# Ledger of designs, part 9: VHH binders against Ras-specific guanine nucleotide-releasing factor 1 (RASGRF1)

Target 1, 187 residues: Ras-specific guanine nucleotide-releasing factor 1 (RASGRF1), of Homo sapiens (Human) (q13972r240to426)
Amino acid sequence: KRNQVVFSMLEAEAEYVQQLHILVNNFLRPLRMAASSKKPPITHDDVSSIFLNSETIMFLHQIFYQGLKARISSWPTLVLADLFDILLPMLNIYQEFVRNHQYSLQILAHCKQNRDFDKLLKHYEAKPDCEERTLETFLTYPMFQIPRYILTLHELLAHTPHEHVERNSLDYAKSKLEELSRIMHDE
Short names: E, the ipSAE of ESMFold2; O, the ipSAE of OpenDDE; V2, 0.75 times the mean of E and O plus 0.25 times the DockQ between their complexes.

## First folded at step 4 (VHH)

Design c05 (from c01 with Y102W W103Y; framework vhh_7ocj_1; at its last look DockQ between E and O 0.01; V2 from the best seeds 0.00; counts 0 for: pae E 21.1 > 2, placed apart)
Fold by ESMFold2, look of step 4:
Structure c05 (fold): chain B 187 residues (1-187), chain A 123 residues (1-123)
Amino acid sequence: as target 1 above (187 residues)
Amino acid sequence: QVQLVESGGGLVQAGGSLRLSCAASGFTFSDNAMGWYRQAPGKQRELVAAISSGGSTRYGDFVKGRFTISRGNAKNTVYLQMNSLSVEDTAVYYCAAEPSGWYLIDSTQYDYWGQGTQVTVSS
């Protein structure tokens, strides 16, 4: 059953990376360019406040996804725990995102009072790959991803024998993500 | 029915000039942002120039003052004046329109596209 958990983890990571890709490439980057125009519908400061470090999060998860995919292809010598060393430096990045998320939504709501910005945003949200989801929805996905990793690691550990070579490393990765989750929600 | 028809492409010697035109029909031209994009074989479509309904302009970094976008709202036409052409400018040039009236840099966000006009610069 362990193999099924690992394959589902790869699928879930691919889906998350795709959502981050949509957030960055269909919203952040076009709006950043609009902020550089002669009559900008949004300021660079407001773009930064809305999107925070979303682009950094996307890049790191692209790396994590490729690493996970490569390690799964090496079965049965699968070693996953060192891959989580890519995620652990992200603790401060996710903390900053979570702590500022509510403010980012407030700034977005204020920006939508500008007719030119609201019209532009609705155009971006209408793109087929958004599947009728709003920018607010895409901005919320990172808020829940750390708890999702904790649940996935819990399920993986439930199917990992205590004597398995990865047992201690997976426990360590889960404990560090649990620490981050407490910090993220204990403001 | 919305139509965008490019013209003015062709073969030109390096250092020469071309003026591209894009005639628009089937929508309120003055309310739209307009853009020119280009695509060389095997490369992504990239921004050349864009102009908002209000006349604000943006150029791709490679343009470096050589090209000028303009619009004639009475003629429902957007223009691209291309000077100091080099072999690297060889591509299919596409006209695009955006109903919001504000230009978009990301080409995947434009609603309407022309069929393109070939520009070939000889060495």
Scores: ipSAE 0.000, ipTM 0.136, lowest interface PAE 21.1, mean pLDDT 81
Fold by OpenDDE, look of step 4:
Structure c05 (fold): chain B 187 residues (1-187), chain A 123 residues (1-123)
Amino acid sequence: as target 1 above (187 residues)
Amino acid sequence: QVQLVESGGGLVQAGGSLRLSCAASGFTFSDNAMGWYRQAPGKQRELVAAISSGGSTRYGDFVKGRFTISRGNAKNTVYLQMNSLSVEDTAVYYCAAEPSGWYLIDSTQYDYWGQGTQVTVSS
């Protein structure tokens, strides 16, 4: 059962990385290019305001995902505490994203008033990888990642014996994530 | 204390077969996944096969149906049937476990491992 939780975590991380990949490659980067065109449908400042540090978040989780895959390849012995030790200090980057999320959506809404931008955005959203999801949906995914980790670690701990070598480390990680979540949502 | 004792290794000709055994003690065997790993000189340790407490199996990419992992809970033993062996399969084979409280795969935890069993496949 503990292993199943870990496997599920890997699957969830894979999905999240894919979502971030779409956010960055299907929307952020193309819009940056569009902002540099002769008749830009959006400004560079607005692109920055909408996406913030999404690219940094993507890179972080690509690394984490690769780490998880490496651990899974060593099944049946699954060790994750060291990965969380690496991840936790870097998760403060979510503060910028979470705290400015509403503003990002407001800027996006404003940009959508431009007919050229709206048309372009619809074109991007129509790509098969998006599966009929909107940019707003993709921008929302990072908002749930920390809570998701907390739930996952909670479940993992429920199936981790108290004498397990990673018990304390996982518990610590959960506590730190909970603290981070509070900080991000209280401001 | 966790103890794993491998046996069954030896010298075999290419195309031959071996059956490795690992006797486990010091933990609740039936509740833990077991596995076989191997390490050739100058190479990293790699997963050969693993089996969950429920009997689900996983194999390394190089196995290609040649090996079969199984477990006997009554004897606290995990087995690796290796068929169609090749020279590339030459390595020290180690038994691995996921006991309740221990991290065994990491090299820093080698003390929890058995001595391993040498498998040599000649051309």
Scores: ipSAE 0.000, ipTM 0.190, lowest interface PAE 14.0, mean pLDDT 89
ESMFold2 (binder alone), look of step 4: mean pLDDT 84; pTM 0.852

Design c06 (from c01 with Q1E A14P G35A Q44G G60A F62S G72D V78L S86R V87P Q118L; framework vhh_vobarilizumab_d1; at its last look DockQ between E and O 0.03; V2 from the best seeds 0.00; counts 0 for: pae E 23.6 > 2, placed apart)
Fold by ESMFold2, look of step 4:
Structure c06 (fold): chain B 187 residues (1-187), chain A 123 residues (1-123)
Amino acid sequence: as target 1 above (187 residues)
Amino acid sequence: EVQLVESGGGLVQPGGSLRLSCAASGFTFSDNAMAWYRQAPGKGRELVAAISSGGSTRYADSVKGRFTISRDNAKNTLYLQMNSLRPEDTAVYYCAAEPSGYWLIDSTQYDYWGQGTLVTVSS
């Protein structure tokens, strides 16, 4: 039961990292290059406003995923405390993303009025790994991730005995995520 | 009715190879995590290898680098390729399925089990 939640967490993290990879590699990086071209369809300022700190978020979660995978691969030892020590201080970068997300979508909508940009964006969206999803969809995935971690930690704690060596660390992680969620919504 | 049927067991010399198959029916194979477990006489069941619905794999340390788990979702079949076999690999090998789609170490977490196929590694 507890192991089921942990394995589910690994698979969900793998999926999220893949979503972030697509956002960064299929959209951010090619558009950043296009903004430096001789006839740019989008400015660097607009790329920055649309994608915010997405690349930093991707790197953070790649590190977290590799750490989580290593713990699960080191069976039978399943100790997660030091991963949360790494993750929790870095999650404040989500405040910038969440605070500016609606503005980023507005900037993207304005950029799409340029036919050259819209044509290029549709080309990127047509790649097979996008699976018929739009840039707006990929930009929205990070908005759900902090709430998803809170739900996952709640489920994990429900299957973690009070005497478990990790109990206090998991309680701490959940409380810090709840505080972050409150701050992001409270202004 | 869920059914898992293992095949491909037999007698093989040390250093040899053997390929196990598990034919599955009665459930959506592609949504399930699948695993191979083994049980030697007088011992408990132990995980050999697992594969999630998405294709992520895990191996017991004792078989890593020698065994390969794979699945063919079109044929509803799970495989275990066993190379460089050793006498300690002698066991009944079981196929298991978990509807949640994730692999598990604890055998009590798997919902569905096959009847097993015997693998004997000796001269």
Scores: ipSAE 0.000, ipTM 0.081, lowest interface PAE 23.6, mean pLDDT 82
Fold by OpenDDE, look of step 4:
Structure c06 (fold): chain B 187 residues (1-187), chain A 123 residues (1-123)
Amino acid sequence: as target 1 above (187 residues)
Amino acid sequence: EVQLVESGGGLVQPGGSLRLSCAASGFTFSDNAMAWYRQAPGKGRELVAAISSGGSTRYADSVKGRFTISRDNAKNTLYLQMNSLRPEDTAVYYCAAEPSGYWLIDSTQYDYWGQGTLVTVSS
């Protein structure tokens, strides 16, 4: 059922934004502050390298999530195409994130050689919100978001009548995401 | 001024039910994630249930299937329906709000707290 797919999409987006929220607020921002301390366990450059575009991605999806909520509140009329119109132009940040991902992990691994940093990181990872997940895990979540959208749109289109007002728009959005995915993974 | 006011607590027998309410004011309720925490005598504060601004819910394992968290944005009110209550559920229950709109497990990250309401489950 089409509505069920949309509801599931909302739930999935909520979870994703939660993950990004943890990434930014439990790791990025505290580490950024630590980098400004008298005895910094990590440099600002390394923080920037590890978390490239993370905060921007979080803000983008907070907006997207709010949009989804608004659409759900307007049930039974569910219009989603305009939300993807907002999202698509900003998805270049994912290209940068994906390209930087291996380097991010390398820098993180290097930083972990510093005992002070390692202890601090373990402290952050031990917070209940992390649920025993590592920073590496949180940095991986954005890597799968575009593919998830593609799958979701596939499923949504499968339950969208061909005469539906948003059929073409959703199909277009899917095509653009697929194109982006190809570009991101070929480089 | 931000206010969270819990109500509905009291004495109930094992197997009984209670419905807690949290009246919120001084902030945009609909934009906040909300949560119920509880603190039993001699124990630390623990998450009971949480609900995001979008309606996504999570529960502590100990209350799954028995408790239901819900919200009425029109009334700026958070609810906790507690069924099949057990003596182990005895605690002060607190309402909390998180402005980001997403529930968190770490209580230190919630900005707003109520004064709490006492729930006592005893025969």
Scores: ipSAE 0.007, ipTM 0.279, lowest interface PAE 9.6, mean pLDDT 89
ESMFold2 (binder alone), look of step 4: mean pLDDT 82; pTM 0.826

## First folded at step 6 (VHH; framework vhh_7ocj_1)

Design d01 (from c02 with Y102R L104F I105Y Q109L; at its last look DockQ between E and O 0.02; V2 from the best seeds 0.00; counts 0 for: pae E 4.8 > 2, placed apart)
Fold by ESMFold2, look of step 6:
Structure d01 (fold): chain B 187 residues (1-187), chain A 123 residues (1-123)
Amino acid sequence: as target 1 above (187 residues)
Amino acid sequence: QVQLVESGGGLVQAGGSLRLSCAASGFTFSYNAMGWYRQAPGKQRELVAAITSGGSTRYGDFVKGRFTISRGNAKNTVYLQMNSLSVEDTAVYYCAAEPSGRWFYDSTLYDYWGQGTQVTVSS
C-alpha cells in the first residue's frame, strides 16, 4: 500500500520543522538579543531583513505538522484536503520570503564584514544541531519547500488508486500548490 | 494512552556505569523514534542519545563514546547504557517519543515525555 509514502511525508515534515526551529532558536532569537546589546554587532533592521518572516513560517509549520500527524493517524479516512487549505496562508507568506531571499543574503554578506558579527555567527554555527551547516543553508531550506510538497503529493498520487475516496482531494491539493508555486516564481 | 516509564537511575560513583530503561505503551513502539534527554537544575534539557525507528543513532557531543542507546522492540523498551560516568553527568534523565520516526535536537518539539529518573554521580 501507500504507507511508505505517507510515513515519508510525516518524516519529511518533522525534519523541516526541526530545520526551522534551528534557524529561529540558534540564529534569529540570539541575534535579536544581540541587536539590543550595549555594543550591538547588528541592527534590528538587519536582523529583520535577513530572517524576514521565518519565525512565522516556523509557527505555521508546527501547526501543519501536528495536523498532518493527526490526520495520518486516522488514515485512510478522508480529511486531507482541508489540511492543505489551512496551508494557503503559509503559501502567501512564502511569496514574501522567496522574493526577498537574495536581498537577505546580500544583507547577511554585508553584516559579515563586521568582525564582531562574523565571530558571533561562527559561534552559533558551531552548535552541534547545526551539523556543520551555515546560516545561509538554513535560510535556503524554505526556498524549496513548496516544490518539495508538490513532488511528495505527486508520489502519493502515483500510489493512490483512482477509486480511492481521497484521490480527488489529493489531486486538488497538488493542483493548488502547483498554481501557487508558479505564481511565486513568475513574480 | 501514551505512557513512558523510566527506570534504572540512582547514585553511582565517578567512573561507574548505569543502565537506564524506558518502557513504552500506548503506541506502536517500533514506528517511533526514541530519545534520552537530561536536565540539571537551572539548565535546559539537552540531547543525550536518540534512535530512529530504523535504528540509526545520534549522541550529544558531550557523550564522547561513553553512552550507547539501543531498543528492545519485543519488550517495548529503549535503553541507555552509560559508562565512565562523571559528576557532570548528574541530572534527571527523561525518555521521549516521536511518532514520526524522527528525533529532535530541540526538546521543546516533543509532546511525549516520561516523568524522569534521577542519576547522581558522586566523586
Scores: ipSAE 0.247, ipTM 0.655, lowest interface PAE 4.8, mean pLDDT 84
Fold by OpenDDE, look of step 6:
Structure d01 (fold): chain B 187 residues (1-187), chain A 123 residues (1-123)
Amino acid sequence: as target 1 above (187 residues)
Amino acid sequence: QVQLVESGGGLVQAGGSLRLSCAASGFTFSYNAMGWYRQAPGKQRELVAAITSGGSTRYGDFVKGRFTISRGNAKNTVYLQMNSLSVEDTAVYYCAAEPSGRWFYDSTLYDYWGQGTQVTVSS
């Protein structure tokens, strides 16, 4: 059961990395280029306001995902606590993202009033790997990653014996994520 | 491409039963939820039933034990057994899928929707 949770976590992380990849490469980066065009449908400031630190988040989780893969390759010994120890100090970037989310959506809504931008955005959203999901949808994925980790760790701990070498470390990680979650959502 | 294909809708008399099926394809789920929503003319879309990959279920208040959501043996297949149907249950029923675990935090978020299947209950 514990191993199953870990394998599921890997799969979930792979999906999340893919979602972030689409957010950054199908939307953020193309819109940056568009903002630098002769007739920009969007400004660089608005692009920054919409996406904020999405690219940094993507980079972080690409590393985390590779770490998870490496740990799983060492099966049957699955140790994850050290990965969370590396991840936790960087997760403060989510605080800014979450705090900015409503503003991000407002700016996006405003930009969509521009016909050129709206047309361009629809074009990006029509790309096959988007699977008919909107930019708004992609922007929600980071909003729930911390809660997702909390629940994952909760499940993992439920299947981790109390005497297990990682029990305390995983519990600590969960507590830190819970604290972060409270900070992000109490504002 | 991601697809949700509903089946099993139709016309049924009050007191009757229907079994809706939804098959999701084109992606791999982790920490997912699948559910059924319905929308009657002039009304808002509302949750009928949802089930997580772990088997946890949630039902709309109007269900009152009449409907049962379950997962099939096939991956990413969900069924809705509807018993004791009434005229008020007439609506378009939509299959929905949330593959990213956002339902952990907000169960109203779904990424994918089916085209819907008409359920009509006659008096």
Scores: ipSAE 0.020, ipTM 0.352, lowest interface PAE 4.5, mean pLDDT 89
ESMFold2 (binder alone), look of step 6: mean pLDDT 82; pTM 0.838

Design d02 (from c02 with I105Y Q109F; at its last look DockQ between E and O 0.14; V2 from the best seeds 0.00; counts 0 for: pae E 13.7 > 2, placed apart)
Fold by ESMFold2, look of step 6:
Structure d02 (fold): chain B 187 residues (1-187), chain A 123 residues (1-123)
Amino acid sequence: as target 1 above (187 residues)
Amino acid sequence: QVQLVESGGGLVQAGGSLRLSCAASGFTFSYNAMGWYRQAPGKQRELVAAITSGGSTRYGDFVKGRFTISRGNAKNTVYLQMNSLSVEDTAVYYCAAEPSGYWLYDSTFYDYWGQGTQVTVSS
């Protein structure tokens, strides 16, 4: 059961990194380029306000995914808790993302009043890997990722014997993510 | 010790078809995601197609509809059927493996690479 939860976590992380990859490569980087054009449909300030630190979030989760993959490939001597401890300070960038998320959506809505921007955005959203999802949808995925880790750790702990060598480390990782989640929903 | 060996490349006329194969050894093939990447001289290596251990596929934006990736787990082989080839498809095509069985667009997530097979499309 425990192994199944861990492999499901790897699958979920790969899917999340893929969504972040789409956000950055289909939207952020092309719009950053468009903002540098001679007739920009969007300013660099607006690109920064919409996407916040999402590129940093993508890089963090690429590193986390590679770390998770390496630990799983060394099964059955799987040790996960230190991976979360190493990455928890980097996950604090989520606090900034979450606190500014509503403002980012407001800026995006304002930018969509520009017909040139709106047409360009719809073109990017039409790419097959977007699977008919909007930029707003991709911007929202980071909002849910920390709670998803908490749920996954809860399930993992439910299948981890209380005397397991990792038990205390996994409890600690979960408590730190819960603390981060509370901060994300407060000021 | 992992080996990926590509075959099936060569010279083909524009509008023609080629079928690439990649034979894999040194790991449990059925657990891996497999991918095809290409690189033309002076260009960045780019995703052509990827397939998960479960058979789900993804294609680079520019190749969707013309190419088909598939896998034969009994033969430890991944295939790329390339139709309607154009001169712009001329490149070295590389086979790659991702050990978790789930793939990403970014080539840095693939741990194992073949030596490549040349595909040349003439006008």
Scores: ipSAE 0.000, ipTM 0.239, lowest interface PAE 13.7, mean pLDDT 81
Fold by OpenDDE, look of step 6:
Structure d02 (fold): chain B 187 residues (1-187), chain A 123 residues (1-123)
Amino acid sequence: as target 1 above (187 residues)
Amino acid sequence: QVQLVESGGGLVQAGGSLRLSCAASGFTFSYNAMGWYRQAPGKQRELVAAITSGGSTRYGDFVKGRFTISRGNAKNTVYLQMNSLSVEDTAVYYCAAEPSGYWLYDSTFYDYWGQGTQVTVSS
């Protein structure tokens, strides 16, 4: 069952990385280009306000995902705690994202008042890989990632013997994520 | 030079099976997502199956469990096992590589394409 949790984690991370990839490559980057056009439907500042550090988040999780793959390739020995040790110092980027999420949505709503922008956005959202999901939906995905990790680690620990070599490390990672979650939600 | 070479296509009767292979070279195979697309005459190119570098898979709605995509890292090959084929599956099937390793659905992000292999299903 412990292995199943790890495999499920890999699948979930793959999905999340793809969601971030869509957010960045289907929306952020094209809108940056549009902002540099002769008749921009959106400003660079508004693009920055809407997406914030989404690209950085994407890169981070691409690395994390590759790490997970590498660990799974070493089966049956599945050690994951060291990956969280790499991830945890960078998770402060989520604080900024979560803290400014409502503002990002407000800016997006304001931009959508521009007919040219609204039309362009609908065009991007109509791409098959979006599966009829809106930009607002994609912007919400990072909001739930830390809670997901907490739940995953909780489940993983439930199936990790107390004498296991990485039990304490996983517990530490979970505690740090919980602390971060509290900080983000108390602001 | 990047190359994707498809094989395994041909003529098959309805209800039959085919196994397509795509041999990849000229790039880091393990880092790329791989996909199979198809295009029938007069129709748009559509996703058949895709697999991330991590092994996650996606299938077109028409597949309905009939097809399976898999990858062999040692041989830098991606496979498409097609079972229960129907006349509607007749098309040119293309192998494609997506460098990010994660993008599966949008064909515009696939940078590398094979020449295609014809699959014909007779009634």
Scores: ipSAE 0.005, ipTM 0.274, lowest interface PAE 11.7, mean pLDDT 89
ESMFold2 (binder alone), look of step 6: mean pLDDT 80; pTM 0.825

Design d03 (from c02 with Y102R W103Y L104W Q109L; at its last look DockQ between E and O 0.02; V2 from the best seeds 0.00; counts 0 for: pae E 13.6 > 2, placed apart)
Fold by ESMFold2, look of step 6:
Structure d03 (fold): chain B 187 residues (1-187), chain A 123 residues (1-123)
Amino acid sequence: as target 1 above (187 residues)
Amino acid sequence: QVQLVESGGGLVQAGGSLRLSCAASGFTFSYNAMGWYRQAPGKQRELVAAITSGGSTRYGDFVKGRFTISRGNAKNTVYLQMNSLSVEDTAVYYCAAEPSGRYWIDSTLYDYWGQGTQVTVSS
């Protein structure tokens, strides 16, 4: 029930942080360095347009993941709502990422017209930790994370008694994420 | 308190083999992912091998089929069989644990580490 949802949340967060880690360390940081090379296959402006604020997103979720681990390891006391309160304002950075995602993919497609860039990108994508996923796939994972949290909180609330000490705080966190999700998809 | 204790390190000639063990206590071992990392002098810790709670494995690029990670859940122990060792494998080898059941490539994301066991490969 509720415990199962929470352990599933920890597993999902670990997976998402790993995805962000691969995006930043296998693609963003090497391409940023390539943009500073003698014959750059990509400009710094294009790297910024493709990856947006994904490095910041990675750091925020590392912090959130550590907070989630700490609360779960304090069994049998399991209270999560204040963790979401700490991170909710920082999750607003998703708005820029989501609104610009299609443009970032357009820039990536244009960069692939350069043969040197395309060969380099394919080399990065061939690394084993990518598990046959493309850069486009890794860039897409943040697009769904806020809706994923909303669904998880909905399920958690469905198994949280009305008199539970954190009921109101969890509901508030869910409503704030719902507001953010609407803003992220509003033009 | 979580404890991870490595053993099985030592001095070995190039081309030789070693088997490392990491005994775990203070947590439910079968739910954790386990990993082996190594650190040579002047270098950062790097992934050698990892095994998820479900038994799926991952190896660092330099392993090239020479090492095998396994776990004995009944003994709360993770193992690293290392074959065809070369001088480049000389390092301190560390055991790590992850409660989510999945592993990290970036060693800085682990909270639970052993003290390490020295592996020295001579020519």
Scores: ipSAE 0.000, ipTM 0.328, lowest interface PAE 13.6, mean pLDDT 82
Fold by OpenDDE, look of step 6:
Parts: sequence; structure tokens; C-alpha cells
Structure d03 (fold): chain B 187 residues (1-187), chain A 123 residues (1-123)
Amino acid sequence: as target 1 above (187 residues)
Amino acid sequence: QVQLVESGGGLVQAGGSLRLSCAASGFTFSYNAMGWYRQAPGKQRELVAAITSGGSTRYGDFVKGRFTISRGNAKNTVYLQMNSLSVEDTAVYYCAAEPSGRYWIDSTLYDYWGQGTQVTVSS
């Protein structure tokens, strides 16, 4: 059961990386290109305001995902605490994203008033890998990544004996994530 | 294409029971949360129950032990056993799937919803 949680975590991370990949490659980067066109449906500033550091977030989690894969390859010894120790300092990158999320959505809503932009956006959203999800949906995924980790660690700890070598480390990681979550949502 | 198909809804007398079923298809995520939500006329959609792939559950405050959510043996199936139903439980019940396990944090986070099944409890 503990192993199942770990394996599920890997799959969840893979999914999240894919979601970020779609956010960046299906929306952010194409819109950057569109912003540089002769008749731009959106400005570079608005693109930046909508997506913020999404690309950086994607990169971070691509690395984290690879780390998880590597760790799991050492099965049956599944040690994850050190990965969280590496991830935690970098997760403050979410602070800006979370704190500016409402503004990002406002800018997006404003941009959608432009018919050319709206049409273009619908075109992007219609891509098969989007699974009929909107850009707003994709922008929502990063908003709750830390809470997701907290829940995952909670479940993992539920299946980790108290005498387990990683018990304290995982608990510490969870506590740090909770603290970070409070900081990000303090406003 | 991702689909959520609900079944088991219908008309039942107060005090009766229903068992809702939801079968998700179109994705193969093993780490996901599935849940049931309901929406009565003129009211907001609210969480009834949710369950993670790991078996963790959460229930709405109104459930009070009357409902039980469980996963089936088949992948991405979820059931909602509803006992001691009352007229206040009348609503359209929706199956929802959250592949990333961020369920009850925000209901708007769900990417996939069923079409809903009507549950009517008569007095």
C-alpha cells in the first residue's frame, strides 16, 4: 500500500508535467509567437501576465519527475524524502504564481474580449491533447500543486510505520509544505 | 475521449436506499480522485463524497454517515451507497474525476464531469 502511494505519486507527477507541457507548448509559446506577429491578437506583456513563471515551473517539475523515476528504479527501496528536501526550497516559485493568479485570470478575461484572440484561443483549446479543457483550467493546475503534495504525503505517512527510516523526514517535508502553503495563501 | 457514465439514480421513498455507479473511461490514470457531487434546483453544487486511489475518503457535512463511497474492482469505477435518504437529498448527482488528486481543494478543479443522474426522494 505504501508502495502504491509512491507509484501513484510518480504517475501524478507525470500527469502534472504533461499538463504543464500543454500549458507552455500549446498556449504560452504559441501566444508569444502570436504577440510578435504583424497583427498581434495579444501583447507580450499580457502573455507574461497570464502565464507568469509557468515555463520555469514546468522545467522544475520535469527535473523532479526524473528524480522520482530514478528513485523508484531503486525498488524495493523507495526513499523520497531527499527529493522533497531538494524540491522545497524551489517551491517558493509558486508564491508569485499563486498570488497573481486572480490578476492572470483578469488579464485573460480581458484578452478574450478581442475576437481574434478569442478565436485563436479556442483553436488552441481544441487541440486533442487538451481534452476540451480551457486555458483557465490549465492555469489552475499549478495553483494547487503544493496542496496536492501535502495530501500525498499525508496519505504516504498513513502507510509509513512510525519506526520507518523516512517517517520523520516525510513528516518534516509535509510540515514545511504546509508552512509554505500558508505563506502563499496569506494574502 | 474521457467519459464519465453515471447510473443507479431514480425515484425512491424517504428512508430508502440507492446505489449510484460511475464508470470512467478514456484515461488510464491510476492516481486520481473520484467523487460525487450534487446540485439541487436553485442551489450550488456541493460535494457529496470523494475517494482517492489510495482509499482516502471525504464526505459532505450533510452525509452524516448515511452515504459510503467506494471504488470498484474495475479501474476508475466508483460507487455511492446512499442510505436513509430524505427529501432534502433530491438533486442531480454528478460523478467527477480529478486525475491529480487535488479533489476537495476546489471543485472547479475537476476536469471531467458526468452528465448527472437524477435522484428524487419522495416523502
Scores: ipSAE 0.014, ipTM 0.304, lowest interface PAE 7.5, mean pLDDT 89
ESMFold2 (binder alone), look of step 6: mean pLDDT 82; pTM 0.840

